Miniprotein binders against q9h3h3. Designs and how they scored, part 54

Target 1, 235 residues: q9h3h3
Amino acid sequence: EDGFTAEHLAAEAMAADMDPWLVFDARTTPATELDAWLAKYPPSQVTRYGDPGSPNSEPVGWIAVYGQGYSPNSGDVQGLQAAWEALQTSGRPITPGTLRQLAITHHVLSGKWLMHLAPGFKLDHAWAGIARAVVEGQLQVAKVSPRAKEGGRQVICVYTDDFTDRLGVLEADSAIRAAGIKCLLTYKPDVYTYLGIYRANRWHLCPTLYESRFQLGGSARGSRVLDRANNVELT
Below, E stands for the ipSAE of ESMFold2; O stands for the ipSAE of OpenDDE; V2 stands for 0.75 times the mean of E and O plus 0.25 times the DockQ between their complexes.

## First folded at step 5 (miniprotein)

Design Q32 (at its last look DockQ between E and O 0.69; V2 from the best seeds 0.00; counts 0 for: pae E 2.5 > 1.5)
Fold by ESMFold2, look of step 6:
Structure Q32 (fold): chain B 235 residues (1-235), chain A 105 residues (1-105)
Amino acid sequence: as target 1 above (235 residues)
Amino acid sequence: TEDEVRKQFEELIKRFEEAMKRVEELLKKAEEAAKNGDTETAEKYLEEAKYLALKARLIIYILKLLAEETGNEEFKRMAEEAKRIIEEAEKRLKEVEEKVKEARS
């Protein structure tokens, strides 16, 4: 009960995507500049719309770090949306398997681990750890939301190339944990984002494919990962 | 509320309009670079235009969802007009893409 519909959440996300981003791009910027950049733009202080006293005077949609090997590949998003519209008018059932097949068919395979943290030192410290992991090559790309006017939780997104590649998804989880992150992680394939499928959607689909919970035993990765679609532990 | 949805809709329309203006600017720059024989620069402008057109298309999809949920006919008409605008821009994008390919020969 948070007062938002799935369509409202999709609209907010799209507006943020279209606003300017603050980007540290390791492909063009020396790694030695990262710490200064992090100090200049802590996510707890960068404001969504450029509030007085913040480091930014213009709106910021996202703060992002691109790794040395980052190579964007969104897939056939237009074809995906067209097929989705046709499916909705066909009378066929809409299930998680349906979404998985659409994503595979149209090569919209990317997804992201998500973590939600309150503004403050813990958020800024977590982001700094993730940003360093990206620049060092353990992760490929990450972003964090700026501080909203309401001051609610912010989100860090850590992307992977292929949600069907469970090993790759687990390797990203392990790299996140190695950066010292202990909170709950949830994984959302980008297919859900491109179709505007958020929590409380009309099809009752759960956009979370994997959950990761930190644990001290099994310290190689430091986590227990559950496949939500099949109710099966992957670790 | 109805006022909150209308505000979101209008903010997305504004971002759509800004994106379409930028797409046109990028396509003009791509054409000029291609005429000057700088096909590498022309391709970079073209790729940025393609990315922005994709984002504009996603805005229209979300506008359609909002219009359906509210049943608001004004929102539906605005989303349909935006769709026609992006379709013309995508046609122009393909025309510019062909000019850039010809210049590379």
Scores: ipSAE 0.445, ipTM 0.740, lowest interface PAE 2.5, mean pLDDT 86
Fold by OpenDDE base, look of step 6:
Structure Q32 (fold): chain B 235 residues (1-235), chain A 105 residues (1-105)
Amino acid sequence: as target 1 above (235 residues)
Amino acid sequence: TEDEVRKQFEELIKRFEEAMKRVEELLKKAEEAAKNGDTETAEKYLEEAKYLALKARLIIYILKLLAEETGNEEFKRMAEEAKRIIEEAEKRLKEVEEKVKEARS
């Protein structure tokens, strides 16, 4: 349990979002250049602050790959936040259903599968698999955190357009598994991030909607996906 | 620790300020491009400004959470000030967006 509070991880994630990104954009860059780019910027070697001897001389917030179909659409985050503040002021009960409805109303529907991996070959290999899946159109967009000074786990985020589309969420899980990823995955809607809802939040909301566990010899998907809100297996 | 939270708060404030500075620069560039009839460039700068403004708003939410967690009144005030700054920038962003739309038309 990396002793960082959810707020600390969130703070660092936001700080990272503001720093320059290393991006491979498949919309403008030929897919044939991906391997060279991956070799140039292995996530385990790219450092958060551009340490001497790292591939990056300047701070890097994220390493990202954009697929051909990637279109940045965050929805009405301002309206979402205003509605959220109004709900808090109203004293009405806040439930996962409330957040889902807010997200739908304001079209803030993006979410992401998250995986945490120690720095090293396994991380770089996992990232390469994900990046290839994005460039090949199996996934839309993914990012990975650079190496921190403390050598903590790095996170790979694989995005989906709609956390309410169960099929889309499951398809992304399948694509991640097909890329050779065997670790635990958790799915988090971005709406929770935009509203500052992290683990152990004051509203007692679980920001993780889905959990995926790899299964050897299981279904064609190679994973078991659990709906955390309903405690129901989707696969 | 309280010291770690303070450090994180201060770092986030710094990043927020840097983001807001960049948003203002981008909005200025967008306006200049729009005035010159380069709507494509204006739209690009506007998109980047919108993205940064969104991230800045997210920082404010974290600042509020950190302020609440620590109970530090100074942090609360700073978070509130940051909220005012972003709201003003968002107004300017809308104004620039309208100018860009007018220039396209």
Scores: ipSAE 0.233, ipTM 0.626, lowest interface PAE 2.2, mean pLDDT 87
Fold by ESMFold2-Fast, scan of step 5:
Structure Q32 (fold): chain B 235 residues (1-235), chain A 105 residues (1-105)
Amino acid sequence: as target 1 above (235 residues)
Amino acid sequence: TEDEVRKQFEELIKRFEEAMKRVEELLKKAEEAAKNGDTETAEKYLEEAKYLALKARLIIYILKLLAEETGNEEFKRMAEEAKRIIEEAEKRLKEVEEKVKEARS
């Protein structure tokens, strides 16, 4: 059924979130140790369920870097869920605008830029660039998925504090581009993740709010950013 | 498909139970660290407990969605029981959070 795929994706993402993470925490670890940590745990080699031939023998859900100023705040997810249930039973239309309003009301504001890359040198290079930007303070927090047994692309997630703060979202995009990233980026607010809005969700919503494309030809920004939800070009 | 959904449901229940056990362990460690004046360690355990409690809350939501899609009354009852458990754990978490806050001065 239409919703089943989105629920399946949510369940798989939850398994990764619950398994152990490999973390470089700049709040407690000197920046000088980052390069050695990145060499020890390249995401193309870290395996999801462990392998004697990889850097890990035990399962790893995510590889993450926390910035020096990282202070997690998930908002009022309990209140969000109650309001979401009330919205669904009200029969009112479920749109990006109504979800945005619920997120603001319950302070569930964080979100992330997503990039999908095949396992290999380019993934590891991209992750190293993002990790350095986090440790140097240009980005707040990032994580990358380990390599799945079946192969396939891996995802790098770069978090921002407030998806409604367009300047902050664009500043994160600029920092990602400054790190040498040229692939397609999409932005997903955590409220969508928390409510199970993935591809083929039952509410027929686009699972991302923003899209960033690398632009050749000397534009000042180096990318074009589109707000899909409001159909506005942010440059 | 029914067998696949049951397997997903059972895996999520198992992860929920593991998270609830770990949350209680972390909250006890946070309380002890706070009582001993080690507020930095207490904050670290509290941060981990909050993360796991959030994930447990989200698991219950996914369980509810799976129960709704299948119309399975057993799944619905299990999701309702899990919801009761997380609400009690979240109350315990807030109590420990206040104790850690007070110990921090």
Scores: ipSAE 0.559, ipTM 0.785, lowest interface PAE 1.9, mean pLDDT 86
ESMFold2 (binder alone), look of step 6: mean pLDDT 84; pTM 0.814

Design Q33
Fold by ESMFold2-Fast, scan of step 5:
Structure Q33 (fold): chain B 235 residues (1-235), chain A 105 residues (1-105)
Amino acid sequence: as target 1 above (235 residues)
Amino acid sequence: TEDEVRKQFEELIKRFEEAMKRVEELLKKAEEAAKNGDTETAEKYLEEAKYLALKARLIIYILKELAELTGNEEFKRMAEEAKRIIEEAEKRLKEVEEKVKEARS
């Protein structure tokens, strides 16, 4: 669409990452406090840049829940950056396999299931379900965007620690479905986010690795998962 | 267009500079906590510094892409300078990380 669409999306994501986060950290906070925290900070009401009428007066980039066992590992992003510059200069094809190899070599392995929902009860209910699953140990960590000034859909991100561990990625999908989530999910490795690979990218790469669709009574796991990169059904 | 890209580039540079200042503040706090034997607090500050440095590193990717899209030599110089700054900050981060590890064990 626009010549700058992918870069604009990356810039928006970076701005959100740099602003303060509202965090429920189950490593240091009792699980019994979660429901009160969710009631205080419903994502449909928390505003991106603050508003006296909202739960926040100051900017909020993300609303996050950390699981009790959550241990962050960013990998070697500096090495990834150098290798990415070398790859672009080399003239070698930039493919999902090449990026996967860079990610493995530099241990930049985390990834996330994404769901986009309009502001309102459905978003707040979905986030509450995900947050409870994180605090109860079925998921590791999750975050949700605050309400933008111009409106539009908000995103819930549910992270896994290794996008190359297909079983782990599928287990996270199953846990999301068990939490009552029925909307479309797409899975994106953080290496794609780190390299600015969004929907309209110059390399014509599919911006996501997996797609999950809810099927009531359709599959044994409650969802159909497609490998977008290889165009293969996994379930 | 050109004016929109310039505003976006300048906003990212400002956020990058703010992040670099905050990383140094967090690293000083981590180092001081480690000196005082408060390794748990030192590890928390170090973790925050690592996340912020990671986010700042991602800004470099976007700055380089915007510079390439525009062919603007000023943007290219600013992106390269930001890269030098983050590389020095990452070296500082590794030094503090090692000090925290030593204090813990």
Scores: ipSAE 0.045, ipTM 0.486, lowest interface PAE 6.1, mean pLDDT 83

Design Q34
Fold by ESMFold2-Fast, scan of step 5:
Structure Q34 (fold): chain B 235 residues (1-235), chain A 105 residues (1-105)
Amino acid sequence: as target 1 above (235 residues)
Amino acid sequence: TEDEVRKQFEELIKRFEEAMKRVEELLKKAEEAAKNGDTETAEKYLEEAKYLALKARLIIYILKELAEKTGNEEFKRMAEEAKRIIEEAEKRLKEVEEKVKEARS
């Protein structure tokens, strides 16, 4: 509901992206060192701006784990922004379809599954499970926010290469569930982040594309995934 | 408050300027590595510079949005200047990328 809150959230996320990260890089570090690294840097204890009493004395923007095959691709974000500005000034309708087409045209395809958890044992346990899945090759890359000065929930982000590849998005969801995660997951394409589409955006777009809910029962998948933009169940 | 909004805008500009300085530092390191035939190191610095420039582009979008919502002419001017700076940095990125490709050949 608050437009200014959306911009403030974007600014906070940006500051985190530019501050130093604590990274376990499986491309250069043996997998056997992961457990010690997770014990040294539990996300519930790592502070955003540093504290001598925490694992870090200096600011930390993100805690991240890179898989052995991880290779980042950003696409043409400048071209995306120029096209977005032109679209806005043209007066043409802004829809999920037009954003998807802009993203494809400019090769800005990555996206992420998001989960929000309170600081504590369950957050640290969930992050450890995700980190192990990344190092073992079931997921490509993930990051978790440090503890904010005022507290509140922390976020785990699990990335996929292409938000238009439904199979790949669903495979990542399955790997998250196989790691023991049962909380609500939502999926956001990075194009929405780059264009500032958060809560209560001016165009009334849903800020996430997919939603995953843990499903009890005999389903081999372990979850139900919804396409929130089109209100269609994916299986 | 107006003072709080101004402080946030100024902090974003400061972070943007710091990011641009870091991008230029990384690009100079990439050029140096490429000149010395160390194309692997050059590519690593280039990739870091691209990632940081990407994050700086997001700051431009936030600055522009805040300037439009506040109607503050000084903020609009600062946002437009930042947009010019990032566009110049991206041209520099393309130039260094070409030099890295040439060194690989």
Scores: ipSAE 0.012, ipTM 0.408, lowest interface PAE 8.6, mean pLDDT 83

Design Q35
Fold by ESMFold2-Fast, scan of step 5:
Structure Q35 (fold): chain B 235 residues (1-235), chain A 105 residues (1-105)
Amino acid sequence: as target 1 above (235 residues)
Amino acid sequence: TEDEVRKQFEELIKRFEEAMKRVEELLKKAEEAAKNGDTETAEKYLEEAKWLALKARLIIYILKELAEETGNEEFKRMAEEAKRIIEEAEKRLKEVEEKVKEARS
């Protein structure tokens, strides 16, 4: 049906991950330098493949901010890949549960809240809020895509250490909302990204685990969070 | 579609080769920093190399899927060669990791 489309999306994501990143690393850089860095590299102006008229002349895959306590841990992705191949040949059902078990076994636990915004002031403002929350310690790490040659929406990714830790996932949502973000958020475990589970996947799995919608005026919580796989309200 | 798949396969191989060269550069820098007693800089380069090797490993997954879809024997050979290259890079990464660990002790 559309396996090609899912693999195309995976290939584009891998290319971005492998190209150079523009990084503000709070582990080695004073927080007082963040505002100048954000002004120098607004995501709406940084181009994916470089342009003399943009802040970058060379390709940029991602613009990222690392928090002071950020410690990268990708787990055993080699073991995950081998287990994934074995699972596909085993005849066992491919479900969110079996992928969750694969991720736990190989310690591939990180995940991310995603928000998609059009290039412009609102994107740059949202990114600045997220970046400040990361540097101030409310979030661990975040990245935003540069402007694509064809245009279209850009994505902000806000990472958590463990997608199976629902409290941690919800705490990240709350911090995003506290930073002033009101758009739709969806949560995707990195195991899904590593295995090519996108919207048009062959197994017809929902490509995200959670969805967060901003609540206007009513609740003490800033948002409603839904478990998309089980259709259960978490907040 | 068939031409598009072939073009995508070749582009992924190119990206993979670029990543492997970058991993090698980072591992050399990590070894150099460790040799000079700068273990924190060595750990930084090592961690960057690990992330890049991880991303390169995922390219192999995509290459294998594309080779299986097309049934192209040349693509299967290219994917298998890429697999050998990443396995050697992962072995070198482990050796550098141990050298960095020793320099820290």
Scores: ipSAE 0.000, ipTM 0.316, lowest interface PAE 11.3, mean pLDDT 82

Design Q36
Fold by ESMFold2-Fast, scan of step 5:
Structure Q36 (fold): chain B 235 residues (1-235), chain A 105 residues (1-105)
Amino acid sequence: as target 1 above (235 residues)
Amino acid sequence: TEDEVRKQFEELIKRFEEAMKRVEELLKKAEEAAKNGDTETAEKYLEEAKRLALKARLIIYILKELAEETGNEEFKRMAEEAKRIIEEAEKRLKEVEEKVKEARS
């Protein structure tokens, strides 16, 4: 049952990736235009398939902000997928370590911090904070899902270029927290996404590498980051 | 229900077919741009085709998982056929990539 939900989520994500994106590209657009763009396209009001009453009349898959220094590099995803098929037929155990090695070998290193929020002011406020951090150079790139017709939570994805670089992943977490975000964050390497591995998978792999929880009145860092695989606190 | 699962499977197949059609359209545009000496435009179409082909591969993984979960032999056959289609598309993509590369020389 959980598997069925995972398949549905993956299908929805692929459809979103294929549809047009609303992009604020700081490489070509002055930073002074960001506030007006955010006001025009609040994610709680942008509809997935378009609606005359929303900011968009046409389908929107994702709302994204690209940083000034953003340079996309997906690595050799085709080689990764071919190696994955070979691994499945080899009889060799499929573990987090084997996936990590496949990702390194094929340079598929990007990953993302994920936050799920209900449509409304808190989502729009969180997205605005993240978008400003991207344009100001504290984060590289981010995207947020539009509002689905049936409702449900929307997701903000904040990308880092190398999931094996723990310092870089933690620096992104710090930047998210500095932007005022207090909700639960989970970090997923893109290698899991490119291989179609979600929460309910037949290999019993946990696609979440890190988890970040806001710490109120505790340490000066503003968050507690857990390595999910080793059950070790990093902060 | 079985009907609801079938409907979802058929929607995924439809989305996959639309993606494969779009990949071919993009590859034709890439070839035409390369033939006209517009290698920058050819590279853009080629990269978009590659991105869409990668997402189509994810649909294959979902179809395989859904077929395995249901044990439905018809779904397994449809997933295997979709896998064959994308493998042909990936071969076509490589051929166009070589043509674009040659046009740059």
Scores: ipSAE 0.005, ipTM 0.378, lowest interface PAE 11.1, mean pLDDT 83

Design Q37
Fold by ESMFold2-Fast, scan of step 5:
Structure Q37 (fold): chain B 235 residues (1-235), chain A 105 residues (1-105)
Amino acid sequence: as target 1 above (235 residues)
Amino acid sequence: TEDEVRKQFEELIKRFEEAMKRVEELLKKAEEAAKNGDTETAEKYLEEAKYLARKARLIIYILKELAEETGNEEFKRMAEEAKRIIEEAEKRLKEVEEKVKEARS
């Protein structure tokens, strides 16, 4: 759930990004080591701030898997932030189209499919499926949050490199479904995250572009994808 | 812009046509493997064809949305033609699936 303030959510996200990550990097680690790594670091047991009784005694911000072809590209975030400040000062209307243009201009194009699951066997099994899809090349990169002290739901993020590439976003959804995932998925561009724009923002922007629900379709299985901004079903 | 939308539309049509060509090739291979009693190979080609057909169906939905957004009659006609092609491919896929099941039994 998105509760309270955008500033609080931004601070939590920044802290997680800056704390150490547990990474399986398929660019430098043989795929045969993945199962042992997953068994050592199940996300339902890895604690956010460390605990003697967990796999980690020190803080962990994220647990991540990098694919063989993964090449990080965050774009010009500094330029994006400067342009955003100028836009606000200009008095020009702030719309989804304006933000999309800023993101394109500054090459801040990545986005992610998110799924929220309670700590437990289902979360660990879902993460293992996603991790294998990344190492096998069906997805590029993914991360999962560690267990918070409060025991709330954890999030799995599956990244795509360009949120304006609708086909690429939908292909990632198909790969997630092929990995056995059946829960609700939502898609959010990272440009909103870098600008501190969450569900309850002063500009009334919806940072969620797509919603995916698992659906049985005749003799085949697939998903139903909704364009949240236009309230139109794509599948 | 309309020029950017046109480039995206044309690129999607090309990807769609390539996918449909590959689906037909895979279905032919599945059918041949089934006739030779190699049901394992037939099933593998069939699964690959199904995967590509599902991807092609996603392209159709995007083309339909772009045609609707622009109001362009040319785009609408192209999207409708692509929809006809995928529907024919899906019927062909079902026919080959039945033949693979028949050979397995």
Scores: ipSAE 0.000, ipTM 0.155, lowest interface PAE 17.4, mean pLDDT 81

Design Q38
Fold by ESMFold2-Fast, scan of step 5:
Structure Q38 (fold): chain B 235 residues (1-235), chain A 105 residues (1-105)
Amino acid sequence: as target 1 above (235 residues)
Amino acid sequence: TEDEVRKQFEELIKRFEEAMKRVEELLKKAEEAAKNGDTETAEKYLEEAKYLAYKARLIIYILKELAEETGNEEFKRMAEEAKRIIEEAEKRLKEVEEKVKEARS
């Protein structure tokens, strides 16, 4: 269902963004310390609100790894949000094309590959692979959600600088696959996140641009990537 | 449930108010650093203030959706009040941003 549940998830995501993060920053921390950090903070054991029995006693919103070359995309989010309000007031149709245009105009170009996994060994193993790829320079930055009180799946987000750069998005997919990840991946531009547009929205916009499925012995890159907006296979 | 939505709404309002207080503190520090010619420190505080302001704006979007979905007039008025507060903070942020730019030149 799209309604209440989607808005609940949006509220939880906002709270997580504002709570403290556990960060391995390869710009200031030697790569040799990564394995110890991963062992200390496995995402299946780090609790959202803190617990004496977990690695954290205080709330944790996200667990993140920043690459050596990571430079945050500081596009004009304020200008984007002002233009979004003007667009809504204008009565003009709101389409993926108009949102893409706003994002480009205001340089709000980052996006992310998402994977959802149940708490446990497979989640921790997948996160370790992604974190190593970030520290080794094959990916720029990634984060994973902590374990919620209610349980349920956790999400790993792997960011790219420019959602309009298809080659860059596909290269990130290749790096994720090279790290041993075989689950379904979906790609979402951050412009939708900055405007508060989730899967249940009144404009019927699909915030997912790409979908990646693992293909052993199939494609040259080890995965099949679909352009969801144009319904075209890219690989 | 309705009670769970109300608790979410109130928690988001609380986080919004904390963010607005922090934005004002950061903007004052940015202005002071700019006056002293410490433009690197001023830019750092300004960047932090911008980051919190955009997150606060996202809270507004979520509050508006929750108010619209529930049809609750109290929630709609609270969301409108929060929107007025963020618009005032964004205006102040632009003023400080211009002062930091002037100090750089």
Scores: ipSAE 0.011, ipTM 0.447, lowest interface PAE 9.0, mean pLDDT 83

Design Q4
Fold by ESMFold2-Fast, scan of step 5:
Structure Q4 (fold): chain B 235 residues (1-235), chain A 105 residues (1-105)
Amino acid sequence: as target 1 above (235 residues)
Amino acid sequence: TEDEVRKQFEELIKRFEEAMKRVEELLKKAEEAAKNGDTETAEKYLEEAKYLALKARLIIYMLKELAEETGNEEFKRMAEEAKRIIEEAEKRLKEVEEKVKEARS
């Protein structure tokens, strides 16, 4: 909750991004090999720093699946960071609208739906569903964290190209629900991640733009999506 | 504590150095693939190198923040050296990107 804690969390996130990833890349690997890969690397068993008793003896930062059409576009992150430093120095108000404009100007538009699950069968089953949706083309790309410690929750991240494209964000939610996912989902733009802005920050910004809650039988889409920024129901 | 901040700084420097080594390895692989006419593989390595370089940039930001917060002159010197290293790596990345582009055409 303090500056040191936020910097420590940023360092842990950077370490995970820079450590080796276990990747199923549908651009170069036949879809028929997915089930064997999922059986070999269940996220509840893959350890963050390696363990002779786990599927990995070496550190693993993330377990990821890339779709056939996946083409990464991070935008101008360097320009974003420079503009952010200038904004902080300028004395101008720092608001969600200001960050949205910085993100658009520098084309840093990607974002992700997040779900947090305890290690175990339900996590592995959820990840398998998401991975199949990615390989089948309903989602673009996803990753899941390895197991860091006993009892700690793991996170599945499902990415979209443009957090300002509401329809695209909602389409990803629908595909996640169609894959059998029923837990709470939250959507975060990557611009907040690149600037080191987390839930508790000095500007009191909420990095979560949308929440999705499962509902049975009441809606054609199977979920209720709330726009956190505008406090309106989208479905 | 001061010791905890120093350990944090040293860990960030280590991660940064590992990223820079991996970026150079990926760029060499991209050049070799492009030279052999395998432009698809060259683009894949180039994209991975770009991603790691962007992540390394965030580490530079964290290093500068810690150096300014502590007022430690050694940390400031190390952060400036890391900045020089990433600027050289980014120049190298642009050179390889142009070689991959030439091989595509």
Scores: ipSAE 0.011, ipTM 0.375, lowest interface PAE 9.6, mean pLDDT 82

